# Designs tried in a protein design chat: VH-VL binders against Probable complex I intermediate-associated protein 30. Part 20

Target 1, 227 residues: Probable complex I intermediate-associated protein 30, of Arabidopsis thaliana (Mouse-ear cress) (q9lqi7)
Amino acid sequence: MSRFRSLLQASVNATKKALTWNVEEWVPPAEKHIFKFHSKEDLKKWHLYSDSEYGGLSSASLEIPDKGDGSDCTGVFSGNLSVDLSEGSKWNISRSGFCGMRSKKFDGFIDLDGYDAIALRIRGDGRCYISTIYTENWVNSPGQSEDNSWQAFVFAPKDSWYTAKIPLARYLPTWRGNVIDVEMEMNPGRVLGMSLSVNAEGGAVGAKSGAGDFRVEIDWIKALRLP
Key: E = the ipSAE of ESMFold2; O = the ipSAE of OpenDDE; V2 = 0.75 times the mean of E and O plus 0.25 times the DockQ between their complexes.

## First folded at step 10 (VH-VL; framework fv_ifinatamab)

Design f2 (from e1 with heavy chain S55T; at its last look DockQ between E and O 0.48; V2 from the best seeds 0.00; counts 0 for: pae E 3.7 > 2, grease 19.5 > 18.9)
Fold by OpenDDE, look of step 10:
Structure f2 (fold): chain C 227 residues (1-227), chain A 123 residues (1-123), chain B 106 residues (1-106)
Amino acid sequence: as target 1 above (227 residues)
Amino acid sequence: QVQLVQSGAEVKKPGSSVKVSCKASGYTFTHYYMHWVRQAPGQGLEWMGYINPYTGGTKYNEKFKGRVTITADESTSTAYMELSSLRSEDTAVYYCARDLYYDWGSYPAFDIWGQGTLVTVSS
Amino acid sequence: EIVLTQSPATLSLSPGERATLSCRASSSVSYMHWYQQKPGQAPRPLIYDASNRFTGIPARFSGSGSGTDFTLTISSLEPEDFAVYYCQQYSSYPLTFGQGTKVEIK
């Protein structure tokens, strides 16, 4: 009778040791690097777009200036916002003055689960820019391959390096650049892409707005866990 | 010149599948949604679904009950529509049409259409 | 789904006459568009967002309306205007078209 009890105790102890898989709660690192803007290869990860495809006259560029001083190279998103329309434009639109840069499609997803904010290291021109996150909409539409866009404003102070921190909770659901009144939640675990854009209408009180030149230097984009 | 060029006419048997292609040129492929619309002989227009070539995101008309699959190949600037479990009622001209998507100020209209692809389903 | 009802089904007119086409939606629509289709051809965009003409569309074409009632007007019909016209809503899924109005020569 005694030998059978010892084998049962050994199996229970082995099962208890197996179940104490310390789910070491894989706490994601405090910071997750998403994009760098330090090389031509980094810039190839982005596409430019403007209202010129709609008959506007705005233009944009993304480049790394050769500083010649051996200093760290950063990307510069710059251009001109025009509120004028080209003659013979396909679209009889009343509004123009828009440029943006959008990341190329990721090989998979960026997982922002466990993070609280997007951070941008930028040196701006005093304008307000728009950060957009694109996500797969499987949370709100299970079994469907729909995508959502989420937007938040980011102020870029003039001539000073600034780390803008945008809480994920501040991103609003949008459709074609307009905030929509829907009860949806972001799926941060399935980010498909990001964009940074600027328009002539502006986005914040006190920020530079209107037609004219824009310029923002970008060092990096990260996800952050906030204390 | 901006254009959408579709694949040629197809003749299919009931229960089979058809895959129609739409090749885009003259614009940035990933800046526009690609929609599919069909038209039965002598009938009106019916929306089938769309794909966002940038994200790969899709939306379908539930009327097709999962028989339709829309895909896109950025490298070739080509969108595809596959319709499975074909029926005689699926006999129609199928069109691709683009819709510009911007983060600001876009109008949701079909401004460019393909020439259409006739799909005939017959026993 | 939003059902779009176009009226009349057929409009028989002579060149030079005014054509008025109606599109009624079963619920309020934010974006209404109009397309022209000729036999054996793909639809051609005419009007976007109720009242805006696409570039290249003659001034004789005009759109109006809001909410549930929309109208396409051709002020003076030209021989090339005899076709089928469709309204289309882009406010909710599924996207839907009207059944079409045929403008034919009297």
Scores: ipSAE 0.755, ipTM 0.874, lowest interface PAE 0.9, mean pLDDT 90
Fold by ESMFold2, look of step 10:
Structure f2 (fold): chain C 227 residues (1-227), chain A 123 residues (1-123), chain B 106 residues (1-106)
Amino acid sequence: as target 1 above (227 residues)
Amino acid sequence: QVQLVQSGAEVKKPGSSVKVSCKASGYTFTHYYMHWVRQAPGQGLEWMGYINPYTGGTKYNEKFKGRVTITADESTSTAYMELSSLRSEDTAVYYCARDLYYDWGSYPAFDIWGQGTLVTVSS
Amino acid sequence: EIVLTQSPATLSLSPGERATLSCRASSSVSYMHWYQQKPGQAPRPLIYDASNRFTGIPARFSGSGSGTDFTLTISSLEPEDFAVYYCQQYSSYPLTFGQGTKVEIK
């Protein structure tokens, strides 16, 4: 009796597995890895920048900590935000106190059509960071494309791992770091690159802000299709 | 040393094309927009367009009616401006100019200029 | 298109005198810049955003104005200041320059 029930259960499980697999094959995966921060090779996909390029005194690094064992290694984006300017600085800038990391341009683009959100797995310092997506314009020819950058705040809770899920619709169009009031749609089908940045002005009520040290650990960045 | 070095002077016939190069050094090429500005003999300055070397995005002065093509090569840190269907009134010095930029609150201004390239269009 | 009109076209002055150059825009400008140009040279950045000096520009150069009316002032002309001066707007595409004001030795 037990043998017959076992064979019947195995047959039902095989059929269920096959049907489940067919459904998953007909739609794109619910998640798409974009970046990992598990090795020094992963970190070579990023360029650092700061206001020091313009006479500011902020500094940044992106490192894999010593003594990591690979399975739990994460990238650490850290540094110091300073609102001070060097004596005799080349330029007088109005928004000192910033650092960032910008991905090297993708070879071509990444197609995120069919995805609803960007997810970042982070362990931070209680500051808000800024996520930026660079895209091609939906409505312009390639030879006349406008700059397309889109920004959203990312809160990084202090000392706790957190998966920030940022709807693509929350990203606002920006020009040179300023939100612009234009009628323009993000082109999620042609993502050219991404960045993560931080500044002394902060962004959210209750988040840490101001000059001083910053530190956020990053595990990965993914695109998600939400239910 | 941050600098922009342009290709040498050219003499062209009407109806032909010219392609001027602008090699950047001393900074991260993809972090700054590159503009092209021309100046006819004894005349003022005229903006032609720009490229964002990071995205490849461009914008042109419509006065040129699609005769201008601006490109960039990240691997050589070089921007190019091609002007087609040349006319005698296209005789000018052509400059590349770097647009001051950082992601947070930058002023849009031309801080570094190339030395200029004289293009003469004559029969 | 924003048209920038500079006046006077030519300003004849002696070293030590004050130069006042005007730039008027056909519509409001948020980003107005000034450049100096000598024969055979590329433009030299002087003033950005109406009143801020670029690095290395002497204090005798100052800029002022907003909206449609902008002024470049050279408080006491030096021999090296005799050149052509251009205003330029970055508020609306196409970007445009004024026609220039030539400051020449009297």
Scores: ipSAE 0.345, ipTM 0.690, lowest interface PAE 3.7, mean pLDDT 82
ESMFold2 (binder alone), look of step 10: mean pLDDT 92; pTM 0.947

Design f3 (from e1 with heavy chain T30D; at its last look DockQ between E and O 0.30; V2 from the best seeds 0.00; counts 0 for: pae E 2.5 > 2, grease 19.2 > 18.9)
Fold by OpenDDE, look of step 10:
Structure f3 (fold): chain C 227 residues (1-227), chain A 123 residues (1-123), chain B 106 residues (1-106)
Amino acid sequence: as target 1 above (227 residues)
Amino acid sequence: QVQLVQSGAEVKKPGSSVKVSCKASGYTFDHYYMHWVRQAPGQGLEWMGYINPYSGGTKYNEKFKGRVTITADESTSTAYMELSSLRSEDTAVYYCARDLYYDWGSYPAFDIWGQGTLVTVSS
Amino acid sequence: EIVLTQSPATLSLSPGERATLSCRASSSVSYMHWYQQKPGQAPRPLIYDASNRFTGIPARFSGSGSGTDFTLTISSLEPEDFAVYYCQQYSSYPLTFGQGTKVEIK
C-alpha cells in the first residue's frame, strides 16, 4: 500500500511544478523603438503624399541633410502647403493644402499591446501635425480584415527638440481624415503602419497655420509605457 | 496616363471559380483602394468589395457569403477578384474601380474604371 | 443597406430639352455620386459629393441635394447624353447603386 502513495505524490508534485510555470508576465520593455530617421535606408521605409494627387499644388520631401559637421543625422520632413488648385484639376474641390508621409507596410504587425503612448522626438516649426495609426480592426469587424485609422494632433515647437508623447487613448477613430462618431476600440496589437501629416487648416489654438512652408525634423518614433 | 486594364473574358462551369485581374498604371497603386463592381446583363451595378493595397485590408459585401476574395500584388500593381462556387446568376461584367484614400481631404468616389471583364457561367 | 430609388425608370426626351433625374435614399446619405454608362462601356464618373463635377464633364450637367433626396440635371440634352445614369452612395456598407435611369431619344 505504501509504494502506490509515493508514486501519486511524485506525480502531483511534478504536476504542481509544471503548473507553477511562473507566467513571468512578460512585461514589455518601457520603450519600444518603432522608427528611426538616421539613414537613407530608414527613409526608404516611408512614402510621401500630397494634395497634388487631387489637383492641389502642395509638395513635400523627406531627406537627411548633410550637416558636414559629423553631428547626428536626422530626417527632415518639409515642403510647401498651397491652398491653390491647379488649372484643369480633375477634382473640383474647395479645400487643399496638405502633405504627409506614410510608412510602408510592415512585414506583419507592430504590437503596441502593453504600451500607453506614442512618442516622437521632433524639432518643428510651430505647426500642429497629425499622427495617424493604421490598425487591422478585426475586433470591431469580426471575420473581416478591415483597416481603421486613428488620428491625434502633435504640436511641434519651433526650433527646439521636443519629445511629444501622445497617449493611445487620445487617438480618435477617423474615416477619410474626418473624426467619426463610432463606438470602436483601437486594436494596438495589430498596427499596420503610421503617418505624419500637416494641413493648412491647422489643429491647435496658437499653433502656426495657413499656407506656406512647413518643416519638422524627426529623430525617432517609439512606443512608451507610462508610469 | 492613369488606367486600369482588366483580364479577358471567361467562360466557366457552375461550381467552379474565376479569378479576374486588374492592372493599374499611371499612379501610385497603394494610395487608392481598389473596388470591384459587377453588372449582370441588362441589370444595374452591384458592389462586391474593396481592398486597400497598402495594408491588404478588405471589405466585402455580405451578399456573396464569403465566395469573393480580393487580393493585390503591389510589385505588379495588380488587383485580383476571385469568385468561387459560381452560379448562372454570377454571369456578369465585372469592373475594377479605384478610390483615393487619404488621411485628409479625400472624396470617396470611383474616378477610374477598368474596361470590364465578362464572366459567363454556363453548364 | 441603403436602398437608392431612381426616378423615372426611363426618360424619353429630344435633344435640347432639360432632363431631371431623381435619386431617393432609404436613409440619410453623406456622399452621393453620379455615373453615366453607355452601352458596352464602363461607367463614367460625372458628379461626386452631390454637386461637384469631375473635370471634363460639361457644364450642362449639375447635381444637387442632401439627406435623402438628390437630383441630376442636364440643362440641354446633347446627342451623346443619351445613356443610363446611376446614383451611388458611399455612406455605409454595403455600397449601393440606384437601379438607373435610362435617358433615351424621343
Scores: ipSAE 0.793, ipTM 0.880, lowest interface PAE 0.8, mean pLDDT 90
Fold by ESMFold2, look of step 10:
Structure f3 (fold): chain C 227 residues (1-227), chain A 123 residues (1-123), chain B 106 residues (1-106)
Amino acid sequence: as target 1 above (227 residues)
Amino acid sequence: QVQLVQSGAEVKKPGSSVKVSCKASGYTFDHYYMHWVRQAPGQGLEWMGYINPYSGGTKYNEKFKGRVTITADESTSTAYMELSSLRSEDTAVYYCARDLYYDWGSYPAFDIWGQGTLVTVSS
Amino acid sequence: EIVLTQSPATLSLSPGERATLSCRASSSVSYMHWYQQKPGQAPRPLIYDASNRFTGIPARFSGSGSGTDFTLTISSLEPEDFAVYYCQQYSSYPLTFGQGTKVEIK
């Protein structure tokens, strides 16, 4: 059994509650703007990546079209997922078609201490995406400063705007492609960055999966206090 | 095109320190961990530690008892390894190596190595 | 820490022969990799995750194993294959290497 498949199943199981809930699109508790996707300057805060960096043929872009849903600019994360490897590539290491975008390094932390969820306002293609939060540990060994990654699936409904609200407690701790078996709590006051990614293996049952085009429009990412 | 180019050989006295550089090119520097591995003459490979250039997070092999400091400079795409309180047994070739793990699309493995930097410690 | 024990320490063979190199781990390993090293050179990546060849590695190199027992096989030795081979685990810190197996001309 693939470690990648096992990880996807664990992530799917943890995420299915959010997919089966009738969660309100917008709730007016305290909120914090984390990222906007309204201008080219906003998009400069992100690095794109794909398996083409290590022998794959997937491609990705992050662009602002003229209009996303009428009047305001909205960032579009799009591309093609390929499970094929490039001819004559120096590397042939690729698990599956894979693309992502990760927030650029900055000085400091995103402080989410007073918040209990991440909200993403998206209009997608029916695929599941992977939301990743990078944090510093609560406790470090003397002389070391380790960090962690925390992952959850985000379902992007086809052709309709949707606000995905993901409690921080639903993000699973991961290390180098594996879900960590122990119970851990995220350090919400020391968020280092975030990413959104997609792969050809897909996610939740009923979501679009497999090689081919992907497209998700993103309005914003915010922290929320859930009702 | 993807390359790791290290600084030149060093000759050091016991008790001093050495700082070896590793300049990366041909890829986005902060996407991948950078590891340091050493090899004493005629001996095997020994992992020293890593840096995550994205966060500045580090981990060190405790065998070195705090003598290793690994840093990175994003603006020059360069990682550094400093070994302090040098001893004769620290005579070795020091390598930097890129960890290929990027996210779900790859495996954690050392796919690109620097050419190595010989550090000789003698009195 | 996970200790990797390679055997044999030296393998004396002729070109055209099959080489079988063993790597045993003191506890279960999630990721096991293999490297080739010639004198004066950096290690050359051969096999990742037990059985996958890095780009440019000839088909005569193959890897197998899981858990604690891993094997590198060179099906028909070429003159350029006489070198030292290291296994490496990437399952827990500190990351560790085996002590190496030298494949030399008999």
Scores: ipSAE 0.538, ipTM 0.771, lowest interface PAE 2.5, mean pLDDT 84
ESMFold2 (binder alone), look of step 10: mean pLDDT 92; pTM 0.948

Design f4 (from e1 with heavy chain L100I; at its last look DockQ between E and O 0.32; V2 from the best seeds 0.00; counts 0 for: pae E 2.4 > 2)
Fold by OpenDDE, look of step 10:
Structure f4 (fold): chain C 227 residues (1-227), chain A 123 residues (1-123), chain B 106 residues (1-106)
Amino acid sequence: as target 1 above (227 residues)
Amino acid sequence: QVQLVQSGAEVKKPGSSVKVSCKASGYTFTHYYMHWVRQAPGQGLEWMGYINPYSGGTKYNEKFKGRVTITADESTSTAYMELSSLRSEDTAVYYCARDIYYDWGSYPAFDIWGQGTLVTVSS
Amino acid sequence: EIVLTQSPATLSLSPGERATLSCRASSSVSYMHWYQQKPGQAPRPLIYDASNRFTGIPARFSGSGSGTDFTLTISSLEPEDFAVYYCQQYSSYPLTFGQGTKVEIK
């Protein structure tokens, strides 16, 4: 009778030890680095785009200025917004005056699950920029799509370094660059990429808008857990 | 200049497969959706599907019942449409068409078209 | 799917005359576009979102409509306007085209 009790107790103890797997809730770090803009290799992770691809005259560049002073090099997204169309252009657009940079596709997904906000360390020109998050989602207007876009405005103060914090909840679902009225939530666990763009129409009251030069210096982009 | 250049005409037997290419130039390939549309001789236009070259995401017209595969190669800025189990009814001119930039602008239309690729399915 | 019905099937007119083409949708459409196609050529975009001309499209082309009824109008036909015209909806999948209206010389 005694040997059977010992085997049962050993099995119960082994099962208790297996169940006390302290799922140490892997609490993600308070900050997750997503992008840096400190080297030419960092910049290769981005593509530039403008309305010039469809008949506009806007232009953009992404560069790291050679600061001969040995200071930390940061990326500079700059260019010119034109609301004019090329004369004789066979292009089929009525609106011009935008530029952007979009990250190349990741090998996999950026997992933002457990994070509350996107943060950008930027030094701007007083314009409002647009932050876009691309996610793999099942629903998009007017129909089902594998990808969705989410946009939020980012004010970049003139000539001062600023850490812009954008709560994920402030990102609005978009379709074809327009906010759509849908009841859907972002799936932060399946981020495909990000973009930063600017247009001449503006985005916030009091921000610089219109055609002309734009410039924003970028240090890094991170995901943050908010206390 | 923005343009789409498609591969040449194809003659195929029933039951075989055809793969048509569409090379894009003059714009950032991954920033636009690429659609495929076909036109049978003397008939109208039929949408087949699209790819997002950025994500690789695709959507197909269910009418083709899984016979269509659309792919994209970013390194060459080329989209592909493969149609399998070919039938005589698949004889058509096949077009690639660029969708307007999906992150900015309210114009979900096909603004640039390839020149078309004739695919003839004949026994 | 949304079925687009164009009328008339053929429109025979002389240069200088007004052409009116209809496109009716089986259900409400948010985005309707028009394309022109000439023999042996790829379709050319004309109108987007019911009433907006693509860049380079002559002013004689105009679009109107909403919901289920859309119209393409050519105010005065030019010799180069004799072609097939297609409406296309981008409101739901699958994307669909009308069967086309042939504008031919009388």
Scores: ipSAE 0.752, ipTM 0.867, lowest interface PAE 0.9, mean pLDDT 90
Fold by ESMFold2, look of step 10:
Structure f4 (fold): chain C 227 residues (1-227), chain A 123 residues (1-123), chain B 106 residues (1-106)
Amino acid sequence: as target 1 above (227 residues)
Amino acid sequence: QVQLVQSGAEVKKPGSSVKVSCKASGYTFTHYYMHWVRQAPGQGLEWMGYINPYSGGTKYNEKFKGRVTITADESTSTAYMELSSLRSEDTAVYYCARDIYYDWGSYPAFDIWGQGTLVTVSS
Amino acid sequence: EIVLTQSPATLSLSPGERATLSCRASSSVSYMHWYQQKPGQAPRPLIYDASNRFTGIPARFSGSGSGTDFTLTISSLEPEDFAVYYCQQYSSYPLTFGQGTKVEIK
């Protein structure tokens, strides 16, 4: 079974390192910064996406806006969701209007072992967004170089700063637009990157949905150890 | 003007290796997986594997895993497929294909194909 | 591994006739696609997710089916439609193609 192999590998990994005296390596802080959105240098760590890459008309931006538009000079992920297709386009494979931002791959991994949740500090527009975590496959299968994605909805309340805390266990494994075999475990020790996206279909009942403008300000993304 | 342009035809001897390139243009290279598919003369299509240019993650059809290496170079937006220990049955046209799946924004499908690279294995 | 069996292997038809191509999967599939291929060319995407045409594909092409049984229909063959047609599943790795149905002029 998968659980047996995971337990066996964890036992082997623990014994590879002799008893250690570095308490800080074995007791992680209560929170860990992953991303900040406070400068143009911070924003260079992200790639933008819209369905315009294959014939859609959605648009996206990630910017530090000028003072005076209600922003606190933090990163603003914004744009327009369109369900329309460009005239004469030969590509018509969009599910619905869709935009996203995906972090550039880390140089190596982020190790979230010992943390329980992702936190995003956001001021939104009342839409639901999709948070995605990309990881390598489980460490106990080192001959595989596949990576996996895990997704969760993030509600972004209108006009108020909000800290969304999403337990790692709430992220569902997804494959090509489907939630898959729930026996798969996230490999939190080998996080490759993250994304935040939005589509015109929306999310939870009561959230803003449909085509039109979207806007969410982002202060930071952190990992948390929950009590 | 999304395009995949592959390297030219090659003639190789049995036991050698071949490395086929696939240069992408007109889109963000790291957003989409790149797959390799081959077709022997007069035969059907056979999936070989993929690379995720974002992570460098790969998956191979187990029928080729020991002989196929797929890589990507983000700085040149180019994917590569290397097939080693060539045999006469490896004579085929090799295609790269873009998988346009991106999170929930699209369906997983091959929307753009390279023009194909003929690799002939003979002595 | 999901095996795709296409039938018939060859359809010999005249322009204006209706072509019906079948693809049967050995287990249920989430995404079934169809491609057209002419000699010396890369496959051309036709249908994604069983029934949706790629942009620019003429309305005479239609797809249907779910689960394990899928059909590509060309309602009235045009001269440019004589080619080989492949179904392809994208439900599990390894990704697999059917062996092809050749539609040739009678």
Scores: ipSAE 0.553, ipTM 0.772, lowest interface PAE 2.4, mean pLDDT 83
ESMFold2 (binder alone), look of step 10: mean pLDDT 91; pTM 0.940

